# VHH binders against FERM domain-containing protein 4A (FRMD4A), part 14

Target 1, 303 residues: FERM domain-containing protein 4A (FRMD4A), of Homo sapiens (Human) (q9p2q2r20to322)
Amino acid sequence: RRCQVHLLDDRKLELLVQPKLLAKELLDLVASHFNLKEKEYFGIAFTDETGHLNWLQLDRRVLEHDFPKKSGPVVLYFCVRFYIESISYLKDNATIELFFLNAKSCIYKELIDVDSEVVFELASYILQEAKGDFSSNEVVRSDLKKLPALPTQALKEHPSLAYCEDRVIEHYKKLNGQTRGQAIVNYMSIVESLPTYGVHYYAVKDKQGIPWWLGLSYKGIFQYDYHDKVKPRKIFQWRQLENLYFREKKFSVEVHDPRRASVTRRTFGHSGIAVHTWYACPALIKSIWAMAISQHQFYLDRK
Key: E = the ipSAE of ESMFold2; O = the ipSAE of OpenDDE; V2 = 0.75 times the mean of E and O plus 0.25 times the DockQ between their complexes.

## First folded at step 1 (VHH)

Design i07 (framework vhh_ozoralizumab_d1)
Fold by ESMFold2-Fast, scan of step 1:
Structure i07 (fold): chain B 303 residues (1-303), chain A 124 residues (1-124)
Amino acid sequence: as target 1 above (303 residues)
Amino acid sequence: EVQLVESGGGLVQPGGSLRLSCAASGFTFSSYWMYWVRQAPGKGLEWVSEISGSGGSTKYPDSVKGRFTISRDNAKNTLYLQMNSLRPEDTAVYYCARDFEYSDSGYLEDFDYRGQGTLVTVSS
């Protein structure tokens, strides 16, 4: 079957995938195009029939995943799946480059929420990395039309495009003399400090039918108010989790809770352990479970 | 349909042993904390033991600690209670029970499901 793998550098791999090809073999093939050795941080994603992002299971065959029933090639995306505290822990320049390209894409596609003033500073590092030192206002305005540096939301929050360009120019002028590598490091330092960096979000409901966001990351599991993806209402670090489990429409975590248990719960000797359950359609619950197990395993492998 | 079916109860002499079983169906057994609770004649429900979904965590009240052992076989969807050094005070109907689920943090008041029970009589 025809598959199209979108790469982080805007290239596309057109492949004829055989029924027996494993997802890990496809990942190896993609990694070879970048001379990428540190493959453990990356995955191959696809959008399911409901529009939700899913990931290929490396030990499974590529074509055994639930792709949307559409004509044309299967569309796949090579991107970062497992995030870390800092790119300073990465060993290879190829890995650092791909984390930078991934971060730029996430910011531009508004997958990571960031204040517009921070966006303008980030755009200046994109220019420094791509073009070197500031030369003229005219060249910057021309380059910003070609580079995916300014997301639509940032542009809409200010009086004019010229205002946004002027703010980028102010930041860019301050970067004179920075190397390409220094610009990448400085860009990543800002992005890595953002509260939404490295979090995979899933729309869920509680027992009462109230909508919430459930976030999964290398740090643990986060629960967010439906209208605020930035500040979590509850944080469940991997170290605090006693157990994870799921059922057809439910995902649950057991965690040590310092709050006082009811008299009934104390009688049962269950005091100090709380169970949190979230609800979604079966397909989304399977995606949440797969991501949770993968993030937990990634945590254990680094411990 | 969620079902819990207890078995293994009977008449036993003081100091004797008995093993109770609970066959679970209609849900993902390994995903739930399970409990044994009992009700002595003319008294309320008393918690006897609890076990996590994986079987990695167990708890007991002082009244049975060291004498009773809870275990589970997730491949067979079966919960067990091994009762040793039985006393007349252990005479009760024993129930298998499943814990509730809740989406947000909160404290539970009671069990989600409970079986019909199995009678244990400790008498000479």
Scores: ipSAE 0.000, ipTM 0.116, lowest interface PAE 18.0, mean pLDDT 83

Design i08 (framework vhh_lunsekimig_d3)
Fold by ESMFold2-Fast, scan of step 1:
Structure i08 (fold): chain B 303 residues (1-303), chain A 123 residues (1-123)
Amino acid sequence: as target 1 above (303 residues)
Amino acid sequence: EVQLVESGGGVVQPGGSLRLSCAASGFTFSINALYWYRQAAGIERELIASITSGGSTNYVDSVKGRFTISRDNSENTMYLQMNSLRAEDTGLYYCARYEDLGWYEDSTPFDYWGQGTLVTVSS
C-alpha cells in the first residue's frame, strides 16, 4: 500500500509498504535518511478516523494500524514522541538538529503555546541559524516570508505585519556573531522552558461531564482547565503513581496521597491512595493508555 | 462469590511459548473488561494487557507483538498467549476485574484478583 511519510526537514518519502513491514523497520528506514543513531526519541504518527493523533506501535506491522478509510496514500509523520529536559543530554548532532526542526514545526503549527514576544525572539534565532548575521531590514522581511517562523496567531495579535517584522529585527540585531549551533542551543533553551513543551494533550471529561485537557509527558500526567493548556490544575509525577488502568471509556490513575484516604463501602484498606478518572470515547482512551504506558516506560528506562 | 482462577504457568526456555487461562465465575463475564497483570521479585505489579467487553485490546510496549489477550464469552474464560518469551517475562501472572463504583472520582475501584500463576523463563 502507498504511504507518504512527512519528514521534519520538509521532505516526503513515497513508499510502497508491504503487509509484513514492522513499524520499527519503517522507523529505521526513515532514520537512515538522517544518519540518525538516537532513534529512541522519535516515532511515526498518523491521524485516525476520529481526528486524533496516534502513533505506530514499533513491534506491530505498519498496515495493522487503524488508518482512515479514504482514497490516496496513508499519510504518516516522522516526529519527536519522547521529549527530554534539555538537548544537552543528546550525543548526536543529527538528533539535536531533528529536535530543533521538530520544535520549529510545533511552534509554527501552534502545538506549543507561546507568547508573541517570545515568538519574535525565537524567529530571530531561526534567521541566525538559517542565514547568519543580520544584514538589512529588507533582507529580513524577505526571509520571513519564506521561512515558517511566525505562526498565524502571533501575526493576528498585532496591528500589522510590519510591526511583527520590526520586533524580530530588534532581536535579530542582538545576535551578531552567533554560530548556527549557538542559535539552535539558544532557541531550544527557550522552547524547553515553555510550560506546554513535550506535552501530548487529550480532550477528556470528568465524572460530572466537565471538559478537561489531560496532558502526558516525560514528567508525568497533567490535568488542565479546558480553556488553559498552560497552567495545570493537577500534576501527577510518574514517581507518585501507584497504578494506571483503563476500561472502554475510562482512564484512571492511582496516586500516593498521605493526606487523603480512599474508602468506600466496597473498598476498605486503600488509605493514602487517591484515584482520578477521566472519560472519553473508546478510541481516544486506547490512545491515552498507549501514550501513558510509553511515556512511563521511557521515564523508567532513563533510571 | 466472584472468583478468578489462573492456570497455564510453567517453566520454559527463552524463545518458548505459554498460554495462560483465567476462568471467571460469580459475575456476568460478557459485559466486563478484564486485565492481565504480572509481578516479578522486587518489582511492583504492572498491568501488561487488557481486553474490553467489546473485544478491544491493549498492551504495554514490552509485550506488544509477543503477547495476545483474548476472551471466550461462552466459556467465561480470558487467555494470554505468550510467544517469544524472555528472561524478563519471569514472574507471577494475575488476572483482574474492576468493579466500577460509578462516578466516584477520588475512590479506588473494587478489584477482584486471581491467586496468580507462575511463569519462569530460564535457560
Scores: ipSAE 0.000, ipTM 0.084, lowest interface PAE 23.7, mean pLDDT 82

Design n01 (framework vhh_lunsekimig_d3)
Fold by ESMFold2-Fast, scan of step 1:
Structure n01 (fold): chain B 303 residues (1-303), chain A 124 residues (1-124)
Amino acid sequence: as target 1 above (303 residues)
Amino acid sequence: EVQLVESGGGVVQPGGSLRLSCAASGFTFSSYALYWYRQAAGIERELIASITSGGSTNYVDSVKGRFTISRDNSENTMYLQMNSLRAEDTGLYYCARDEVTIENPLYGSYFDYWGQGTLVTVSS
């Protein structure tokens, strides 16, 4: 089966994947192209029939995953799956480079919510990293046409492309003398502070049928209003979880509730545990479960 | 970061020869198809030669038999040997590598990696 793996540096690997190839072996092959040692942060993703991002399970065969039934090669994406609080915890420059490339891609593809003014500042660091110090307005405008630095929504929110370019130029002029490494660190510092950074979102419903976003990350499980992915309504940190379980159409978390625990100590018949449940189609519940278990295991491995 | 750096351009008389080089860094050179493009004054940028990762070559009709594209995977360098140069060969020569197929309509092919170009002038 023909597969095409899109890499973070805009390259594509064309592969003929055999039925027995494990996803972990494919990840190892991709990692070898970057001389990447810290593979534990990365995964291989694909988009399903509904446009939703799914991840290869490393101990399963590549071709045992539910790919869209379309003509042509299977399209796969090498990217960061397990995020951390800061790139300062990373050991190798290769890992730092890939986190930077991943972040740039996520901002450009609008996978991370960010204010347009912050986008303009981020674009200036992309220019400083790629081109060095500011030289002229004309050179910047030319470079911005070649670099995927400004997402479509940021451009749409302002009077003209020239206005957006001028905002980037203003930020870029302030960066004179910064090294490539300093630009990466400053870029990542901003991106890492964004509320949606490192959160995997899933569309779910509660028992009443009300739509919500369920967010999964290295920090825990979050419930968001369907129209606001930025500020969570409920936060379940990994350390608070007593249990996780799922059934065909539901995913549930059990958390320790101090208020209920106080009542339980005074009477029998109450456990001091609160249960929260979300509903979705079986395929999406299975994806949520796989991500939740993987994120929780990542959290435990980092303790 | 991906970098492509062209060199070898200059001024030559009609019928002369030049060898262009494209030094690549920041990616696994042997895994990519590579391309030479030309931008002449008043003419749109055009693809003139290509070489696959396996070494297969293609040329536009106007340069076929006169230009030879080659690669040295051990040196991470691609070459364009230009013979029997004509006035119409004058222009900026750019090397490029394969792009991501996912396009943004506003940016078009802005995922392309290009060098800064090297100038070739053919004049008497």
Scores: ipSAE 0.000, ipTM 0.087, lowest interface PAE 24.3, mean pLDDT 82

Design n02 (framework vhh_etentamig_d1)
Fold by ESMFold2-Fast, scan of step 1:
Structure n02 (fold): chain B 303 residues (1-303), chain A 125 residues (1-125)
Amino acid sequence: as target 1 above (303 residues)
Amino acid sequence: EVQLLESGGGLVQPGGSLRLSCAASGFTFSSYAMSWVRQAPGKGPEWVSGISGSGGSTYYADSVKGRFTISRDNSKNTLYLQMNSLRAEDTAVYYCAKGEYTFDNPEYSGAFDYRGQGTLVTVSS
């Protein structure tokens, strides 16, 4: 079956995938195009029939996944799945560069919440990385039309495109003399500090039908107000979790709650375990479970 | 066996131009980022330029930005360096390199796992 793998550098790989090909073998093939050794941070994603982002399971065959029943090639995306505190933990140039390309894509697609003034500063680092030192206002305005540096919503929040371009130019002029690598490090330092960086969000409901966002990351599980993805209402660090489980349309976590634990309960074999449950359609619960298990395993492997 | 063969070096006057070539074999050329590295007399190796496997991303040392252009032809397994506005300081043996090297920050420069025999570029009056 024909598959098209979108790479982070705007390239596409056209492949005829055989029924026996494992997802890990496809990841290895894609990684070879970047001389990428640190593959553990990356995955191959696809959009399911309902429009939700899913990830290939590396120990399973590529064609055993629930792709949309469309004519034409299966569309796949090579991108970062497992985020870390800082690119300073990365060893290879290829890994650092791919994290940078991934971050640029996430900012541009507004998958990471960021203030517009920060967007203008980030755009200046994109220009420094791609083009070097500031030369003229005209060159910057031309380059910003070609580079996916300014998200649509940031442009709509300000009086004019010219205003946005002028703000980027102000930041860009201050970067004179920075190397390409320094621009990448500075860009990533800002992006890594953002609260939504590295969090995979899923729309869920509680037992009363109230909508929430459930966030999964290398740090743990987070519950967000449906109108605020930035500040979590509940934080469940991986080390605090006793168990994870799921059923057809619910996902549950068991956490040790010191406020519920008591000497009396411990004496009689009781424990202070709190259970938190969220609800969604079966397909989404399955995706949440797969991501939770993968993020927890990534946490354990790095601990 | 990885093989890299550089050519195109020579004697050129300040302000002149040269085009260097590197013929690569023994690996899937389009799958690897490639770099140009130079070594001036009495100095250590200096990274000059890098290009991604597809050719979609290019990188340059500050000393050569605006003067040098790196490119590749994946159908011919060949890497190129177009050198314009040459200066006496550009005098060096130029090597093409296979490896995990993609940008000009020394903090991120990896070891080059292979480089060729080099081609000598002399810029003098």
Scores: ipSAE 0.000, ipTM 0.098, lowest interface PAE 20.0, mean pLDDT 83

Design n03 (framework vhh_7uia_1; at its last look DockQ between E and O 0.51; V2 from the best seeds 0.00; counts 0 for: pae E 10.7 > 2)
Fold by OpenDDE, look of step 2:
Structure n03 (fold): chain B 303 residues (1-303), chain A 127 residues (1-127)
Amino acid sequence: as target 1 above (303 residues)
Amino acid sequence: QLQLVETGGGLVKPGGSLRLSCVVSGFTFSSYAMAWVRQAPGKELEWVSSISGSGGSTYYEDSVKGRFTISTDNAKNTLYLQMSSLKPEDTAVYYCARSEGTVYNPAFEGSYYMDVWGQGTQVTVSS
């Protein structure tokens, strides 16, 4: 089947995927285009009919996944799947660059919550990385139109495009002399401090039907108010988790709770288990569970 | 309406073998993760083994690895535990249990959540 893989550097790979091709093999192929050694941070995903991002399971064949029934090639995305607290822990420059590209994309697509002033600062680093030192106002304005540096929301929050550009220029002038590498590191330093960075969000409901965001990250599983993805209401660290399971429209997490000492036939093993349950459509629940398992494994591998 | 019925327990000598069966009624067990749990006299419930609904994944407690085999027969709607090289320490009431959902890793942190249980079958290993 014909597939199109969108890469982080805006290239598109056209592939004819054979029935026996594993997702892992596809990832390896894609990774080779970047000479990427640290593949474990990355994955391939597709968007389902609801717009939800689904990650390919590496141990499964590519064509075993439930792709949308659309005419044309299957559109796949190469992205960071497992985030890390700091790019300083990465070993290879190629990996760092991809994390940078991924972050730029996420910011531009408004997948990460960012204040407009921070956006302007980030935009200045994008300019420094791509173009080097400040040259002139005119050139900068022209370049900003060509770079994915200013999300639409940031532009809408201010009186004019010119205002936004001026703010970017103000930051950009301060970066004089920074190397490309320094610009990347500084950019990522800001991004990594953002509370919504590195979190995979899923819309769920509780038993009462109240909507929540469930966030999966390198830190654990977090529950957020539906209107606030920044401040978690509940935090479940990976080390606290006892079990992860799902059934139909229900995703459940067992956590150690020292306050609960009762062992019943229903719960056994460790004393003091609390069960937290969220609800969504079966497809989404399965996606959440799969990601949670993978993220947990990622955690264990680095423990 | 939901029922699990264990059979196959009994008295066996050390080194012997037993096969436990759990017949499921009221639901399709292939859609659920199933487990064997045991309780020895004076001890807490202990997880023994689990199998995914598809039967593709099996998990064992360390103490029974290599000796016990969990399996299913979809046609008979039956869960099995083949026990070999039995030891006195294996003496317990063995329960069949259904997981509420698809189990991830039974060895995750040693905790389990089961929503349906059988009455149990006694296994005694003694010389």
Scores: ipSAE 0.034, ipTM 0.395, lowest interface PAE 3.4, mean pLDDT 89
Fold by ESMFold2-Fast, scan of step 1:
Structure n03 (fold): chain B 303 residues (1-303), chain A 127 residues (1-127)
Amino acid sequence: as target 1 above (303 residues)
Amino acid sequence: QLQLVETGGGLVKPGGSLRLSCVVSGFTFSSYAMAWVRQAPGKELEWVSSISGSGGSTYYEDSVKGRFTISTDNAKNTLYLQMSSLKPEDTAVYYCARSEGTVYNPAFEGSYYMDVWGQGTQVTVSS
């Protein structure tokens, strides 16, 4: 079957995938195009019938996954699946460059919440990386029309496009003399400090039907108010979790707290809380389950 | 009737390979997690590997990671455990098991609670 793998540098690989091809072999093929050795941070994703992002399971055949029943090629995305606190832990320049490309894409697609003033500073590093030192205002304005550096929402929050461009120019002028690598490191330093960086968000509901965001990362499981992805309402670190439960339409976590068991009756707001359950369609629950366990395994591999 | 039937066990030399099969009947695979658990003579039951019912996500006990592979063939209603680089410590009766839901314990990095079991198949690793 025809498959189209979207790469982080906007290239596309057109492939004829054979029925026996394993997802790990496809990942190896994609990684070879970047001379990428540190494959453990990356995955191949696809959008399911419900519009949610899913990931290929590496030990399964590519074509065994539940792709949308649309005509045309299967659309796949090569991207970062496992995030770390800093690119300073990465060994290879190829890995660092792919994390940078992934971060740029996430910022531009508004998958990471960021203040518009920070966006202007980030855009200046994109220009420094792509074009080198500032030359003129006209060149910057031309380049910003060609590069996906400014998200639509950031542009809407200010009185004019010219205002946004001028803010980027102010930041860009300060970067004179920085190398491409320094621009990448400085960009990533800012993005890595953002609260939403490295968190996979899933829209879920509690038993009363109230919507929540469930966030998964190497640090644990987080519950967010539906209108605030930045500040979690509840944090479940991996070491605190006794069991995770997966059943067709629900995902549950049991918090291990034997120390508090003897005093829970005296702690208002926490007394009697042992299991937290969220609901979603079966496809989304399956995705949450796979991601949660993969994130925990990644967490253990990094300790 | 609900039934799980394990096959594929036998005698194998250290470093060898075996593939265990479990044919299930009486229920829909996608509604249940499936697992392989083992019991050596005079020892407690030990969870080996699990596969999620609706996803195909896989989990392994640390001592078997990289050596064992769990998989399913939904068309044949069959669960497999491909075992390689077998060690004398792998000698046990291997049971196919079902759970109404999948349970993952982060401390053990796997599912260890199962409600329905097969009759078992003996795996002996010796020279």
Scores: ipSAE 0.167, ipTM 0.620, lowest interface PAE 4.2, mean pLDDT 83
Fold by ESMFold2, look of step 2:
Structure n03 (fold): chain B 303 residues (1-303), chain A 127 residues (1-127)
Amino acid sequence: as target 1 above (303 residues)
Amino acid sequence: QLQLVETGGGLVKPGGSLRLSCVVSGFTFSSYAMAWVRQAPGKELEWVSSISGSGGSTYYEDSVKGRFTISTDNAKNTLYLQMSSLKPEDTAVYYCARSEGTVYNPAFEGSYYMDVWGQGTQVTVSS
């Protein structure tokens, strides 16, 4: 079957995937195009029929996944699946550069909420990385038209494109002499400090039908008010986790609560157990489940 | 009404084989994860094996991996546990159980939260 893998550097790999090919083997092939050794942070994703992102399971065959039922090539995405606190923990420059490309894409596509003044500073590092030191206002304005540096929302919040460009130039002039590598590090240090960075958000409801955001990341599971993705209402750290489970439209986390004793023949190895439950369509629940298991395993592997 | 009925227990010599069956009624068999759980005399319940409702994902407790095989026949609404290379420590009452949902627990691979249990069938491995 024909597959099209979208890469982080805007390239697409066209592949004829044989029925026996494992997802791990596909990941290895894609990683080789970047000389990437630290593959554990990355995955291959697809969009399901409900529009939600799902990840290939590395121990399964690529063609055994539930791709949308339509003709044409299977569309796949190579991207960061497992985020970390800082790129300073990464061993190889190839890995750091892929995290940088991933972060730029997230900012430009407005997947991360960020104030426009921060966007202008980030754009200055993009210019320093791509073009080196500031030379002239005219050159910068031309470069900004060609680079994915200014998301639409940031432009809409200000009186003109020229105003935004001038703010970027103001930051960029301060960077004279900064190396490409330093610009990447400075860019990433800002993005890593953003509260929405590295969080996989899912729209869920409680039993009463009240909407919430459920956020999954390397830090744990977070519940947010539907109008505030920044400040969580509840936090479930991976170290507190006893169980995760799902059934059709239901996803639950079970955490140890020594104030609550629950002893039954139905459960093994439990003591005081508190259960927290959310609802969504079955396809989204499966996505949440898969991400939660993967993030928890990533936490265990780092521990 | 919801029922799980185990059969196929008995006496077998070490190294022998036995197949347990669990006939299910009162619910759509393929919609639920199913499990085998055992209890040796005077001991707590021990999870043995689980299978997804689709039948495609199977899980085993470490001591039975490679010796036991869980399977289903959806047309007959029957869950099976094929046991091979049986040891005296496999002696227990074996229960068929239905999971309310799929559970992830690193200490207990597979599913639990069993809401429906069978009556059990005795398996005795001795000379």
Scores: ipSAE 0.000, ipTM 0.319, lowest interface PAE 10.7, mean pLDDT 84
ESMFold2 (binder alone), look of step 2: mean pLDDT 80; pTM 0.827

Design n04 (framework vhh_sonelokimab_d1)
Fold by ESMFold2-Fast, scan of step 1:
Structure n04 (fold): chain B 303 residues (1-303), chain A 126 residues (1-126)
Amino acid sequence: as target 1 above (303 residues)
Amino acid sequence: DVQLVESGGGLVQPGGSLRLSCAASGRTFSSYAVGWFRQAPGKEREFIGAISGSGGSTYYAVSEKGRFTISRDNSKNTLYLQMNSLRPEDTAVYYCAADYEITVSNPIYDSEYDYWGQGTLVTVSS
């Protein structure tokens, strides 16, 4: 079957995937194009029929996944699946380069919430990494048209494109003398500090049908108001989670209940363990479960 | 996982009584909270009552409180619904539903339960 794997450096691999090919073998093939050794941080993703991002399970065959029933090639994406606190913990330059490319893509595609002023500072590091020291205003304006540095939302929030370009230029002038590696480190330091960095978001509902975002990351499970992905309303760190459960239409976490509640839940029995449950369609629950188990295992492997 | 089978439905006259049974198969039935729901033709599914895994807590729909009694016998893996003073509007298919007690936070919602029986028909008519 024809598959198209989108790489982080804007390249595409056209492949004829045989029924017996395992997802781990496809990951190995993609990793070989980058001489990538630290493969444990990366995955291969695809979009399902409902538009939600899913990930290939490495011990399964590629073609045994539930791809959309569309004509044409299966579209796959090579990207970071497992995030960490800092790139300073990474061993290889190839891994650091791919984390940087992944972060730039996430910022540009507006997958990470970021203030426009922070965007302008980040764009200056992209220029320093790609082009070196500031030379002239005209060169910067030309380069910004060619580089995916300024997301559409940042441009819409300000009076003119010229205003945005001028803000980038002011930041860029301050970076004179920084090496390519220093620019990458400084860029990643800023991105890694953003609240939404490294969080996989899923649209869920509670038992009353109220919509929420459920966030899964290397730190744990987070519940967010549907209109605020930045500040979680509930935080379940991996070390605090006792058990995870899933059913066809629901996902539950079991947590030690350390506090007296002023409002008691309408539950059947008494227990020192609090249970939190979220609801979604079966396909999304399966995706949430797969990600939760994978993130928890990643946490345990690094502990 | 549990499998549920309802029995005891049938035709009964207005003012009469009927006892429904729900037989559970599988492991650790006492760890499950169980409830009774009914659905009349062309109507939404409605809550009747629920009981905790130990039997220590029971919950009823306000409109049916006093006429219906829910109970369980964990030694027999069986749930019961005793229905008294039956009315024609009680005509419906009656369903047994279950889920792990620790995951059921509000027993009145059918969405809280993942395991369901096939239902048993109760007809109240002369």
Scores: ipSAE 0.000, ipTM 0.129, lowest interface PAE 19.7, mean pLDDT 83

